# Designs tried in a protein design chat: VH-VL binders against q9lj97. Part 14

Target 1, 262 residues: q9lj97
Amino acid sequence: MSQEEQPKRPQEPVTYGDVFEVSGELADKPIAPEDANMMQAAETRVFGHTQKGGAAAVMQSAATANKRGGFVHPGDTTDLAAERGVTVAQTDVPGARVTTEFVGGQVVGQYVEPRPVATAAAMEAEVVGLSLQSAITIGEALEATVQTAGNKPVDQSDAAAIQAAEVRACGTNVIAPGGIAASAQSAANHNATIDRDEDKIKLIDVLAGATGKLAADKAVTRQDAEGVVSAELRNNPNLSTHPGGVAASITAAARLNERADI

## First folded at step 5 (VH-VL)

Design a7 (framework fv_recibokibart)
Fold by ESMFold2-Fast, scan of step 5:
Structure a7 (fold): chain C 262 residues (1-262), chain A 120 residues (1-120), chain B 108 residues (1-108)
Amino acid sequence: as target 1 above (262 residues)
Amino acid sequence: QVQLVQSGAEVKKPGASVKVSCKASGYTFTSYYMHWAKQAPGQGLEWIGWINPSGGYTNYNQKFQGRVTMTRDTSISTAYMELSRLRSDDTAVYYCAKDQYSYGYEFDYWGQGTLVTVSS
Amino acid sequence: QIVLTQSPGTLSLSPGERATLSCRASQSVRSSYLHWYQQKPGQAPRLWIYGASSRATGIPDRFSGSGSGTDFTLTISRLEPEDFATYYCQQYGSYPYTFGQGTKLEIK
């Protein structure tokens, strides 16, 4: 057998569906070089480096193979990645920090890092709550953001994510007068005129009691997460989501709900 | 109140270029994508592309790739669409439209349209 | 690209009648990414129904949308004179985003 023989060129591109648990149009898309570069940049912002075995490494390998096969060219970006973004979000759940990586609003990576446990009472309450209610709602995910980013000044990116969450929870195309989204937009506008961060309105001021402030609520779906992530990303100058922010919490809820039985 | 105001009608020769403007008011210009669509006389709508006014990122329908360029000027809340190497079948009303990401990226507000006529 | 086919191309009815407009997609489209627009002669399109079934702000209750997958419907329960216009469906689920060819609703 001659070891000089090279493998045949790939007949098919490496698609998102070949390497990640994704569905719909994204699953059939060849992984493009700029998609991989965006993920690498996002991982560097969140982790301070690219994560070994993370989505960026997988995407870079796939993009390189696709370039070698002639399926994509340097500088190419998948339409869904350009439109809906490439993001890395972190959110806290009982006993762990969950880091979730997205392309086009769909999960391509998820990592769990153990964290110091909450008080025994808080942990027991959350476990009991999960047993009684298998699905996490949009309101509950918004309230969870208070724990991970409650002291963050509200900016336009936060306000956009909260607006998307309220609209999805209520099934409308407008925000409620005096509702949570209206409060978030007001806070973001006010904060734009304030010099000191300490004097700005914080996420806790808007999101505390979110479940009670929404006119309607629903279990978080992957589609809801996609919309919220996109809204936060579109309104951030760096095209990224805030670690532990609204998009991160909604995304963690969607992922956890995928494992819950109806 | 949200308004999108487009530049006036243009008459161009084949091979020329045209640049249409769309001035936004009544909302935060950088918070929503701006789309462009065309409508040939008596025909339906065709999507041309979008621009993210915050970062200046664009995505174009492959039918127009290489001939269309979308830009924006955030200081005056204005988006631009330039179409080059004009052909007679580029004669159309061109619309800008703001999207709404809240549910499914529906185009909630549209400009009044700009008629571009390409004739010799 | 996803082709949206609307039927009928023209629908001639009188005020007071029910109108049913169809939009069929060549591939499955998530309901959340299927929208309807109304356009009157000389005017820009206006968002009418978003996410297959949600009425846009200010749209009367006589309008309803339904459907999923590849088959979507816009229904007007009792036509009023101002309802005579061209209606376009649109998908936002796949590049390039596409519109149907339109259904022109005209007075009989």
Scores: ipSAE 0.000, ipTM 0.416, lowest interface PAE 17.2, mean pLDDT 81

Design a8 (framework fv_recibokibart)
Fold by ESMFold2-Fast, scan of step 5:
Structure a8 (fold): chain C 262 residues (1-262), chain A 120 residues (1-120), chain B 108 residues (1-108)
Amino acid sequence: as target 1 above (262 residues)
Amino acid sequence: QVQLVQSGAEVKKPGASVKVSCKASGYTFTSYYMHWAKQAPGQGLEWIGWINPSGGSTNYNQKFQGRVTMTRDTSISTAYMELSRLRSDDTAVYYCAKDQYSYGYEFDYWGQGTLVTVSS
Amino acid sequence: QIVLTQSPGTLSLSPGERATLSCRASQSVSSKYLHWYQQKPGQAPRLWIYGASSRATGIPDRFSGSGSGTDFTLTISRLEPEDFATYYCQQYGSLPYTFGQGTKLEIK
């Protein structure tokens, strides 16, 4: 008979295709530490610092996980990144700033951030800013989830809810590369390959400091809560939300904010 | 009950402008992006752009950049798309569509369409 | 921009038959952002399948979607007369958002 002990289970690396919409050879490549360093350098040249919502944060997180799993070593870089480089391009369009990030000539992400126009739009933003001082924000509700469900392993349901929350906080229909939603999706994909809960990435690992990690924030509304609840439900096999999870925290914030208005 | 109701058909001369409206009801207008799409006779769909009704920010497909302007009026839950310097290949049905943030930004509700005919 | 190529352009079948409609992307698209719409002549498009595989509310279970990366498929297990329409795939993963040219499903 063979050994009764369960053999050590291999983890799968976090690849470019797991976190970015890329094709061909790049999609199958584990994200390497030097790729992440090159993206960080590119963001610093364009923004003067590593951008909060940029691909560098996602790539650094993925590369760190890949090093821990033994899939890559310090100083490793993918062939495509070494040969064709890692670049960041930023373009201003009316009402928005578009940041496009490339590895090996392929788009690893596109981030669209609303920019207030002078005149009426700028005045509207100022009024909204005053309301935010007394209201619970989406970032604050996400941080509250750390207290109620911080030790929960991240799954696809959580990742979908976090994505809906980030989109609503930023006022865009595109998630930020390197943002909290991309990190949650990476964590959910990693956790799908792990059998033991203690070895999985937890909500606290993703949501701690959420207010500082979002590119923009806003007061939670009932409509925000409905969108987040819907996202969590659609991605849960039991069509339910987790008690004390993301949807529950966002819903609680919406209810408190609604009562404070009158 | 979500409903998007668009303005009626228009006939325009080349070089003119047209402004199509899309009145939303049954949901919170400022919570979802409004998209516009073009469908030429017998052809497929082409995305024109979006407007975020909350802040008024827009993003236009570069093919239409410089000729399209999207606006909204939150007091009457209405989005507008204006297309200028009309040419014969702008003859099409124009649709507004609401996206859905909760999953993949799918266009869950569409207006009935507005036929714009550009003829001399 | 991502080009979505649908095949065949026209599919002629009889009620009761199985239909398989393909959508191929010029570069990888996350399945979460791949959607299908049904359109009948003179009508607006209607959301049919979202996220590559999820049926929209009220869509019969004879419809199924599948695929990932660059290859996506819409399958109708047993055609009914009301299913004859044009079907469009759409990607929402990157700007500009694009639609396929459509597959027209017509009665043989």
Scores: ipSAE 0.000, ipTM 0.405, lowest interface PAE 18.4, mean pLDDT 80

Design a9 (framework fv_recibokibart)
Fold by ESMFold2-Fast, scan of step 5:
Structure a9 (fold): chain C 262 residues (1-262), chain A 120 residues (1-120), chain B 108 residues (1-108)
Amino acid sequence: as target 1 above (262 residues)
Amino acid sequence: QVQLVQSGAEVKKPGASVKVSCKASGYTFTSYYMHWAKQAPGQGLEWIGWINPSGGYTYYNQKFQGRVTMTRDTSISTAYMELSRLRSDDTAVYYCAKDQYSYGYEFDYWGQGTLVTVSS
Amino acid sequence: QIVLTQSPGTLSLSPGERATLSCRASQSVRSSYLHWYQQKPGQAPRLWIYGASSRATGIPDRFSGSGSGTDFTLTISRLEPEDFATYYCQQYGSLPYTFGQGTKLEIK
């Protein structure tokens, strides 16, 4: 009976920069169907479903529009998503669980889930109506790297970033003998002599339990993040940071801490 | 150190329900998903679903949807899987397994299994 | 759902020989989400290879995994008596997560 007309094709693709606060090459890329599928799979693993209005939902919507417009085809993946990954990381902090979503090493989503702190003091504070949200520490951010890049072989850029993180956590210009920075440097040196990736020491081997291995810890600040990013960048031949790596995790923590603080 | 200990074997009549438990120790119970899998006698593994112990969120394989319910009790680090309206082809060993999202969500530790027999 | 097909169903070999076990997916699976488990009679499965090629803790170097896309392989360079078991591949790339039917490695 009624004539049904197909929607008019979009004239321009929906890019990452159109819907997320991302920069560089990623910002100009049309969101592709496999990018969206990877994020949806990651969110479903973490949350049991795709978050309404989350990164996966936004990406699926954008990818559908881009397919309708002819800018991307089913099965397409952006080069940055294929090479550098689509990852979801969770960090537990007092009073909350923070989930951060990454595409190509850049944050595209974050969710803060309030949770009771499992102590008698925390239960008493809840009754009084106190906020228990605490800042993410350098050690916690380093442990979060295990979730996004735990299987990455440790290289010199990782070791430099970890050294910068330890120095900032401890407030000194020297690394602790036998500490995590020393371990990371040792791992990077060892890995430089190994041909097979599977035989190399991984980030999880160094960063697991980082909060307990640091002599001191502190809330991540923007200044801390800038120092860690600089260290990783300066020690990478391509002058870039690894997606979901140490610099990315410290940067995400600093950003979240700024949103929690006035 | 990490251990998943499941409840003992059960024999049920068709139409009954069974609730299998899986008690976790040696890690932070709420930090990793708990999965459940079925293995019929002499056959391979079949994934049933998972529960996020932190939020209680669940996902069930459509094959079992409507008959399976997964829950947990964080105070005793125990996950539960209840299967209702039992049929003879539900006779199987049921496993719980912890995943490891730091890599590829592989099932790094498994419970010993619980044999559920559904007899006429 | 992604169907994983393992071949052969049964592989009869002697200690000292090389074993090659195949796992084929009905659609592409990212290698980071393909895993292998070993199961002996009366025991729970044990993680053996994760991410297509990484050996789990304590797994001997005679075991290696490889592959990408739809074709994955588990290789045992020199079989030892304790290696005779059933091996399952598993994908975690899309829901519902699935296992292959298993390859039973038996002594000839």
Scores: ipSAE 0.000, ipTM 0.399, lowest interface PAE 20.2, mean pLDDT 81

Design b1 (framework fv_recibokibart)
Fold by ESMFold2-Fast, scan of step 5:
Structure b1 (fold): chain C 262 residues (1-262), chain A 120 residues (1-120), chain B 108 residues (1-108)
Amino acid sequence: as target 1 above (262 residues)
Amino acid sequence: QVQLVQSGAEVKKPGASVKVSCKASGYTFTSYYMHWAKQAPGQGLEWIGWINPSGGSTNYNQKFQGRVTMTRDTSISTAYMELSRLRSDDTAVYYCARDLYSYGYYFDYWGQGTLVTVSS
Amino acid sequence: QIVLTQSPGTLSLSPGERATLSCRASQSVRSSYLHWYQQKPGQAPRLWIYGASSRATGIPDRFSGSGSGTDFTLTISRLEPEDFATYYCQQYGSSPYTFGQGTKLEIK
């Protein structure tokens, strides 16, 4: 017997995969009310209001249907949304502003606003000489990457390394909405759709001012470096780290902190 | 240095609950995820779920969802897995395991295992 | 869920011989998320190879891992008596994370 057609199941939950182009475990999860509330809060934080027709509106609709069907309860949050966050990242690029919406590190919405003029007016990030009396922090090591690999297009390995760095700096496994890791993931996903390298979002676009973008910071330890190196390696097709990249800068910071005797 | 020590063997009746402990030492307990896995006699390994000891968040394999609860006590660096409504096919050695990288999900150190026998 | 199928189920060889163990995934798994564990009777599993090809700390260089996509291999170039054990492949590419059924290396 052929399975030519199956009748629509009444009372099936609306999952992430039903409304968004997501994969893996997230795709099979019913959209939960608190996930939708988190996205709405993130959109309001970035745009000053909930974006009409954005991911928050879709998620609120789906979550309401799922509550009505008894598949989720009013306070429920999916584990991936709680663990990896519900995030809206906004990155300024020469000629455009890119805004990307994420659940659990996967894209659920993306908007590109073209700009006639690219004004990076105040790059007032003047690096002052290093003091051996203070430990180099994760944020400072990320900023140092701007000097060594600022022009590198952001790819998935960079985004993974930056996420590991933020998680370690903050001591939590939830990436901050609008934070550096979310911006890096946004940049990597955007760059995957761009043909020419010169048109891609670069590491400088994400990592400039990293110390100010982290919710918390800490001195780089050897274990921090090992975690960041692993993240970059695992997400690189060649199983290697980029010379002068994120992993290299975090590793250098760890070594310098050991020598500084602090 | 790094060591995971689990609680001793248990025998339970069908329908009962069992709570297995895993005490960590030799590292910062809250910096690494703790996973739990099941190995039935003569069988391979089956992943049950993980707990983030820092915030207490959990993720469970859907096969065990509704029957498993993972918790931790940071003051004594101990993780717990409770499995309820026990069935005969829950008879197995249960392992706790630490991931090497908090978001990489591979196991570098394992507990010695806890044998749970469910019999009527 | 991703199903990992290991072959052969049992491999009977003598010390000094070459062993080749296969792990096939039901769908593509990124190499960085494919790992191998060794388990001896009455003991917990031990990480052996991670990311398809990287030896864990202390693992002899006679062990090598390779593969990509759906086909992965663990090779032991010259078996030593201590190598006889059960080997499991494991994936973290997609939840639920899964293990193969194991390949038992036994002395002929």
Scores: ipSAE 0.000, ipTM 0.391, lowest interface PAE 17.4, mean pLDDT 79

Design b10 (framework fv_recibokibart)
Fold by ESMFold2-Fast, scan of step 5:
Formats: structure tokens, C-alpha cells, sequence
Structure b10 (fold): chain C 262 residues (1-262), chain A 119 residues (1-119), chain B 108 residues (1-108)
């Protein structure tokens, strides 16, 4: 009474939740080839190469396995990666360089490199026993963008991210007249009419002194970062955030604040 | 203080186009996405798409892609939804609604515009 | 697209009773992207609960939302006459934005 049995069923797809600490809908999604390609491109922009053992390498391996298993095809992109992007964010903050990798607004990789602070202010604080601010505020993260992307021409994605940041910092439904968000929006609209990048208004022109231009400020939370990332992604024709841009700086601040809160 | 005021009811023939307006007040128009939703008589809500009033970028539900166009005029804080090649099953109340850039909840809604498509 | 299924379609109760309204998603939805609206006949929907559990401004504390993954619930601890309306859940965990078909809460 022996029956021929079917071959063992195909292996299940490798999902985001199988290889990363992600939640919700993203966790159940098979990693798609275009998601992996976007991460590889983002890592190359930030590091000059694909980071060994980074998210891109993990995603490429998973996507290759998923193609081999017939679960995804070349050119496939997960909905969340297409809508919210695949981003590598790098920013320098006092005492550290933080690089965070995102898919769909969720962290899939993070690298914190401690760096010595060599400023007169840091030395004076140490000598007199003063403590520097431990929590990074939205205004401080916006000012940090000047160091990482100050020369970038302001576009609609930058303006949207800055508006989201100001609204979250102030807890209001209305941006301040003549405030930082209004300035960013004006800059983006002006730049849309300018042909030469060198003649466009830059992020430094808008974000310098951001802490003094906000009506209120607050420590950056993960929720704040997700909102700012979403705003920048949805307003970018390429559905990506700028490495070292506004979303990157806000996200790095949220991660540093999260680690400090323990 | 936040208000969304829509244009009045329209009666159209099959094959025509309709353009509904939504005038925003009480907040910075460009700081929030504007969405449009359809509600056929006695039925639930169906999302049509969004426009970002800042840059004018749009995203449409595939069901309406090719028939819907969303625009805005920032000088008068007004969003528009134009639906073309009207069919009888386009008869519905159309709503505009505001959300923030992040979590996609609609905190303020227009009063609705009834569009009737009949021969 | 994510399909949201609400149950029951109609719930007939009296003032003072407890109401429990269910919303099931065809795929997992992050709680931050699940919201509830109340709609009365002839009126626009009104935001009621956002992020699965946060009451919108002015919403009485007898309303509570809960849930995660694919199962979400809106609970009214003690019904008042003004609570009889249609309630819709809505998601944006994945495009397109989708709404449930609604639960009509009506007077027994």
C-alpha cells in the first residue's frame, strides 16, 4: 500500500522579521530584490561601498534565496519599501557618529561610532564640572543637518521634513509665520524656478540657528523620527530620503536619545 | 477653527467630468496632506488618493488611476479633485479630509459633495 | 491591498449596555496606522480613535480602542443615546488606504 509522495514543499520565503528586529506588516514581507538594491545604493552613497555584514548584504542574500524559491522576481519591491523608502542615515553628534539603516521607516541596522569631542566648550564643561545636554532636541537635530547636508539645495522633500519637525517640536497645527518651516517652503518654491544648483538656496541658509527659530522644542523621540522620515519620503520623486539630510539627523537623534534613556 | 468647505452638489451625465473643490482655513494649508474619499449611497468609505499641497505631488488609488486628477491652489488654500469619464457607479458623496504627513489619520473632514451621475 | 472586515455589520443595543466592535485586517497592520471614525447619517465622518488606542480630542473616556497585528477592537463601556452611529476602521499600513465596511450601532 505504498503511495508516492509529493516532493517536500518549497522553502518558505525569508521575510524581514526573519532577519531584522522589525514589526507590523513589514515583518511578514518577503525581502524583494529591488529593496536590496536600494539599500546597497544607499550604503554606497554613505560608505563608498556596501558595508560588510550590513543590511544590504543581508537583504541581497535573502532576496537571492527568495528569487530561487520563486517567491519574488527581479524588479519586485515591497509596498512599504516603495512607499516609505530604503534609507541609510548618517549624522555626527557630540561624542558619536551614528549610521542608521531603514526600510519602510523601521530600523534594520545601526552603527554607533564613539568619537572624542575636541571643542573648547566640551573642555570647559569638563574642567568646571558642568554637564552638557544629554537629550538631543528637534532644533539641535535640524542644526546638525547643516554639518551633513548644508550645501544641498532645498527641495520639496526637505521642506516637508522641516515642516513635520516644526509641527512636532511645537505641538501645533500651524507653522509659525516667518519660521523655519515657512522659510524652507519658500526656499523650495524659489529653487523650483532656478536652473543652476549653485544659485539655489541651500539647507544651511534655512537651518542655521534652528533652535532659536522654533517657538518650542523637545527631545527627539522615535515617533518624531518616523513622522519626519515619512514626510521626506512621500515628497521625494525617488521615494527616498537624503543621506545626512533632515530625516537622517532627526532619526540619529532619536536613536541616541533612546540609548541614553536606559 | 480648522475648517474644510467643499463646493455644492453636482448633477452630471455619463461621460462628463466633475471638479470638486475643498477650501481649507484655520491652519497652514501646505503643512498637511489632503485626501479624497468616495461614499456611494448606503455604502462605506473608499479612498481615492492624496495630494501634498506643498509640492503638488499626488498618489491615486489604482481603481481611480487614469480618471482622477488632484490639484491645488496655494494662494486660496483650495484643493481640487476632478473625476472624468463619469459612470453611474460614480454617484456618491465625495469628501476631502486632512491628515498629517505621518500616520494617515483624517482629523478634519469637509462636509461632503454629492455628485449624481444620471442620463 | 489590505482588506478590513468589521463585525458585526449591525449591532442592536440599548443605552447603558456595553458595545464591542471588531475590525480584522487581512494582513498585519502596525497599530500606529489603524484608526476609527464615527459617522452619523447626513454628516461627514469624525476621527474617534487614532493609532488603535488613542482617543481623539473631545472623545469621552467610555470609548477605548485596543488591538495589534490583525485584530482590533473598539469598545464603548456604557452606551449613551448620542453614540448610536456607524463606526469605520481605517488603515495605512500599506497602500492603498482602506476602510472597513462599517458597523452600524442602532437602538434596540
Amino acid sequence: as target 1 above (262 residues)
Amino acid sequence: QVQLVQSGAEVKKPGASVKVSCKASGYTFTSYYMHWAKQAPGQGLEWIGWINPSGGSTNYNQKFQGRVTMTRDTSISTAYMELSRLRSDDTAVYYCARDQYEYGYFDYWGQGTLVTVSS
Amino acid sequence: QIVLTQSPGTLSLSPGERATLSCRASQSVRSSYLHWYQQKPGQAPRLWIYGASSRATGIPDRFSGSGSGTDFTLTISRLEPEDFATYYCQQYGSSPYTFGQGTKLEIK
Scores: ipSAE 0.000, ipTM 0.454, lowest interface PAE 12.5, mean pLDDT 81

Design b11 (framework fv_recibokibart)
Fold by ESMFold2-Fast, scan of step 5:
Structure b11 (fold): chain C 262 residues (1-262), chain A 119 residues (1-119), chain B 108 residues (1-108)
Amino acid sequence: as target 1 above (262 residues)
Amino acid sequence: QVQLVQSGAEVKKPGASVKVSCKASGYTFTSYYMHWAKQAPGQGLEWIGWINPSGGSTNYNQKFQGRVTMTRDTSISTAYMELSRLRSDDTAVYYCARDLYDYGYMDVWGQGTLVTVSS
Amino acid sequence: QIVLTQSPGTLSLSPGERATLSCRASQSVRSSYLHWYQQKPGQAPRLWIYGASSRATGIPDRFSGSGSGTDFTLTISRLEPEDFATYYCQQYGSSPYTFGQGTKLEIK
């Protein structure tokens, strides 16, 4: 019986779903060489180098294996990467800058850079020997979206994501009259009738002061993030999320809160 | 009480069209997606598509694309599904079902509308 | 499209027994997007378990769901007469939404 630890030619391709937490059509796609090259270029633009253990390194390894197996050729890109892009976006949330890596609108990598918060709570925690950041709330994550996507015209995918966020924050299956979700839905409907982007209602017009507009608020959980991502994806014609948008911000908050709960 | 009430049974000839209605009550109509599903006699469930009653956006299963149209009237909290160019294999019970924006689960269903296509 | 394969097609058991129903996906599905429905003859389907493991309102605690990736299970710890029905799994990991072919739970 032979044992080959490093087979020259694999029997099956390494897909996105094999190495990343992605869903849908992307999960079944073999990782292609140009997908990996695009991610490497994006990481170099943001970090000044390819991030060690990051998505680019994983994708390069997978693409190399796929070339050896004959599943992809040099210069190939997956349809989703070619059509929807390979992007690296930064989202600022209370206490941290989160850099999120996307292929076809789906998250394949995330890096957290702590940022000091000059608050009375942070000062008090340091004085008494506490260094923990407060859990990020749904309202705070929505406000953080203003920094990364504030000038984006509100569309139906944004409105759906905001509605999912409000429902989860309040623990109800109905949106509040005159609340943030109602405002986002109104903005999306209005914008559908407007020709010029500069005349459209922007995310900043809806999300500024989100913490004060929610009837209730809570720390973002992984389940909350999954619901918001699902809502944004299913309301987008291309089944993707906007880099630095609502889903990205809520996802970043959930991951930061998960680390704080160790 | 949250309720979805569908229109009554229809008998159609091949090549005709049918429009099934689904009237919602007991909740905010625009806060929930509406799905439509098909169940042929003795068979399982098949998803046809969804409509977002707020914006009117739709997404159809490609198997029905070109023959199905979903609409809504927010003033009477009613969703509609129209299926055209009917064939004998369109004979089925058609269901509407409510879904929250989150996960694509259908928590409240209409009673079903039997559509019979016969020559 | 994601194909959901349920097994067995028919499961014949007696009241008081444990039932295990399987749903296998042709590709990975996030647990949050995997749901189960119960349907009795002549009735509309009813949501039973959502997000792979959460019981819908009013569903008895003898029902539990589990699984992740491509393998999901619906378990009934102690069958009651009213539990004999057809059970369908459903996914929205990607469009289109798809249902399994169903498992018919019948009295032996």
Scores: ipSAE 0.000, ipTM 0.445, lowest interface PAE 11.6, mean pLDDT 81

Design b12 (framework fv_recibokibart)
Fold by ESMFold2-Fast, scan of step 5:
Structure b12 (fold): chain C 262 residues (1-262), chain A 119 residues (1-119), chain B 108 residues (1-108)
Amino acid sequence: as target 1 above (262 residues)
Amino acid sequence: QVQLVQSGAEVKKPGASVKVSCKASGYTFTSYYMHWAKQAPGQGLEWIGWINPSGGSTNYNQKFQGRVTMTRDTSISTAYMELSRLRSDDTAVYYCARDVYESYGFDYWGQGTLVTVSS
Amino acid sequence: QIVLTQSPGTLSLSPGERATLSCRASQSVRSSYLHWYQQKPGQAPRLWIYGASSRATGIPDRFSGSGSGTDFTLTISRLEPEDFATYYCQQYGSSPYTFGQGTKLEIK
């Protein structure tokens, strides 16, 4: 029924997998205009402006091409971006500050800014045989969250992310009694009844010493990060992760543990 | 009380598709991953994949890639596994099972659905 | 993928005896990622031991699990008639998650 007057080589939609290293259902999705707008808003919240050459710029370009080609319409958003959000997060991990950009819980952009180690401390560590190049563990990433979001009141999305992190670190399908996930859930429930932010339990109150509070620990993998991001996203009304929060720290740790950077 | 109730037995021709359902009750459906496993007659268990019922993300065993699709309907707390291009060696009991984030055990299982592929 | 090999394939014993079931992995598996399931004919598997050594809810204390690395063991100190079933080990250390072929515990 429909006749096509396209050139011999018609345009195809620009998908997430065409421009980003993403997997699963997201990779095959055409980049939609609202996805790009959400990323631009997220970059502006974190940086105060959109990053030149960042994911927002790439996504806006792709979405514009897709609109021109008739593959998407203004106001369209992909299911994964709508359900799991679009986020930009900054976190400090040993030796670096990492800014990570996500769509649907998957990384679409990163900026790694090395943080210099104090020379005296570095020399002392070498003399006593300490390794400064060890893989970052889930407990260490949770402790790093104290530096980036330590004074944030604990909410349900934080508690969910911490639970996912503990489950992955300890390999149990039940939260340890008196563990950090149980403490985070208690804090979130308590904070829901408190009117003033100053009186609420903060992330530092839960995550300080996390490495010592976990029954088991492991090096952070990409799959660990995706699980933690998913938990935080689905428990946040805005379907986004907190900049510098638990999901951001776990994701940065996973990226630094990879043998090659973006 | 946690329960996973699966759809009834099916008989299919080679080349057809089958869609098995798993209805969850007694817990928050979106809080736990749902896994699917295959058990051929007289054989052991084989993992097929998982779905996160919250966001709908999936992960499949490469052996079933291209033939399996997992979905869910959160309004009725039901997970689905569809297996296409059926072969005689797909004859098996298929189970759904609950866990959290690929964690360390499937604590509750459905009763199983027998799928028979015969000509 | 990690291959789990269970031995023996069939174990014939009488009630009151001690049973020892082995599960060996082709690669190292953290003990927290190793689980055991019991299955009776016509029934779904049931989680029995998780994390190599933790009994699931309601599992009698005559069952114990142990092991690390590539070698894991399920022990039943004094067999009861209800214990005769097939036992499967499972690893969660890497995808695809795999099960052993099972040890069938049968009455002698």
Scores: ipSAE 0.000, ipTM 0.394, lowest interface PAE 14.5, mean pLDDT 80

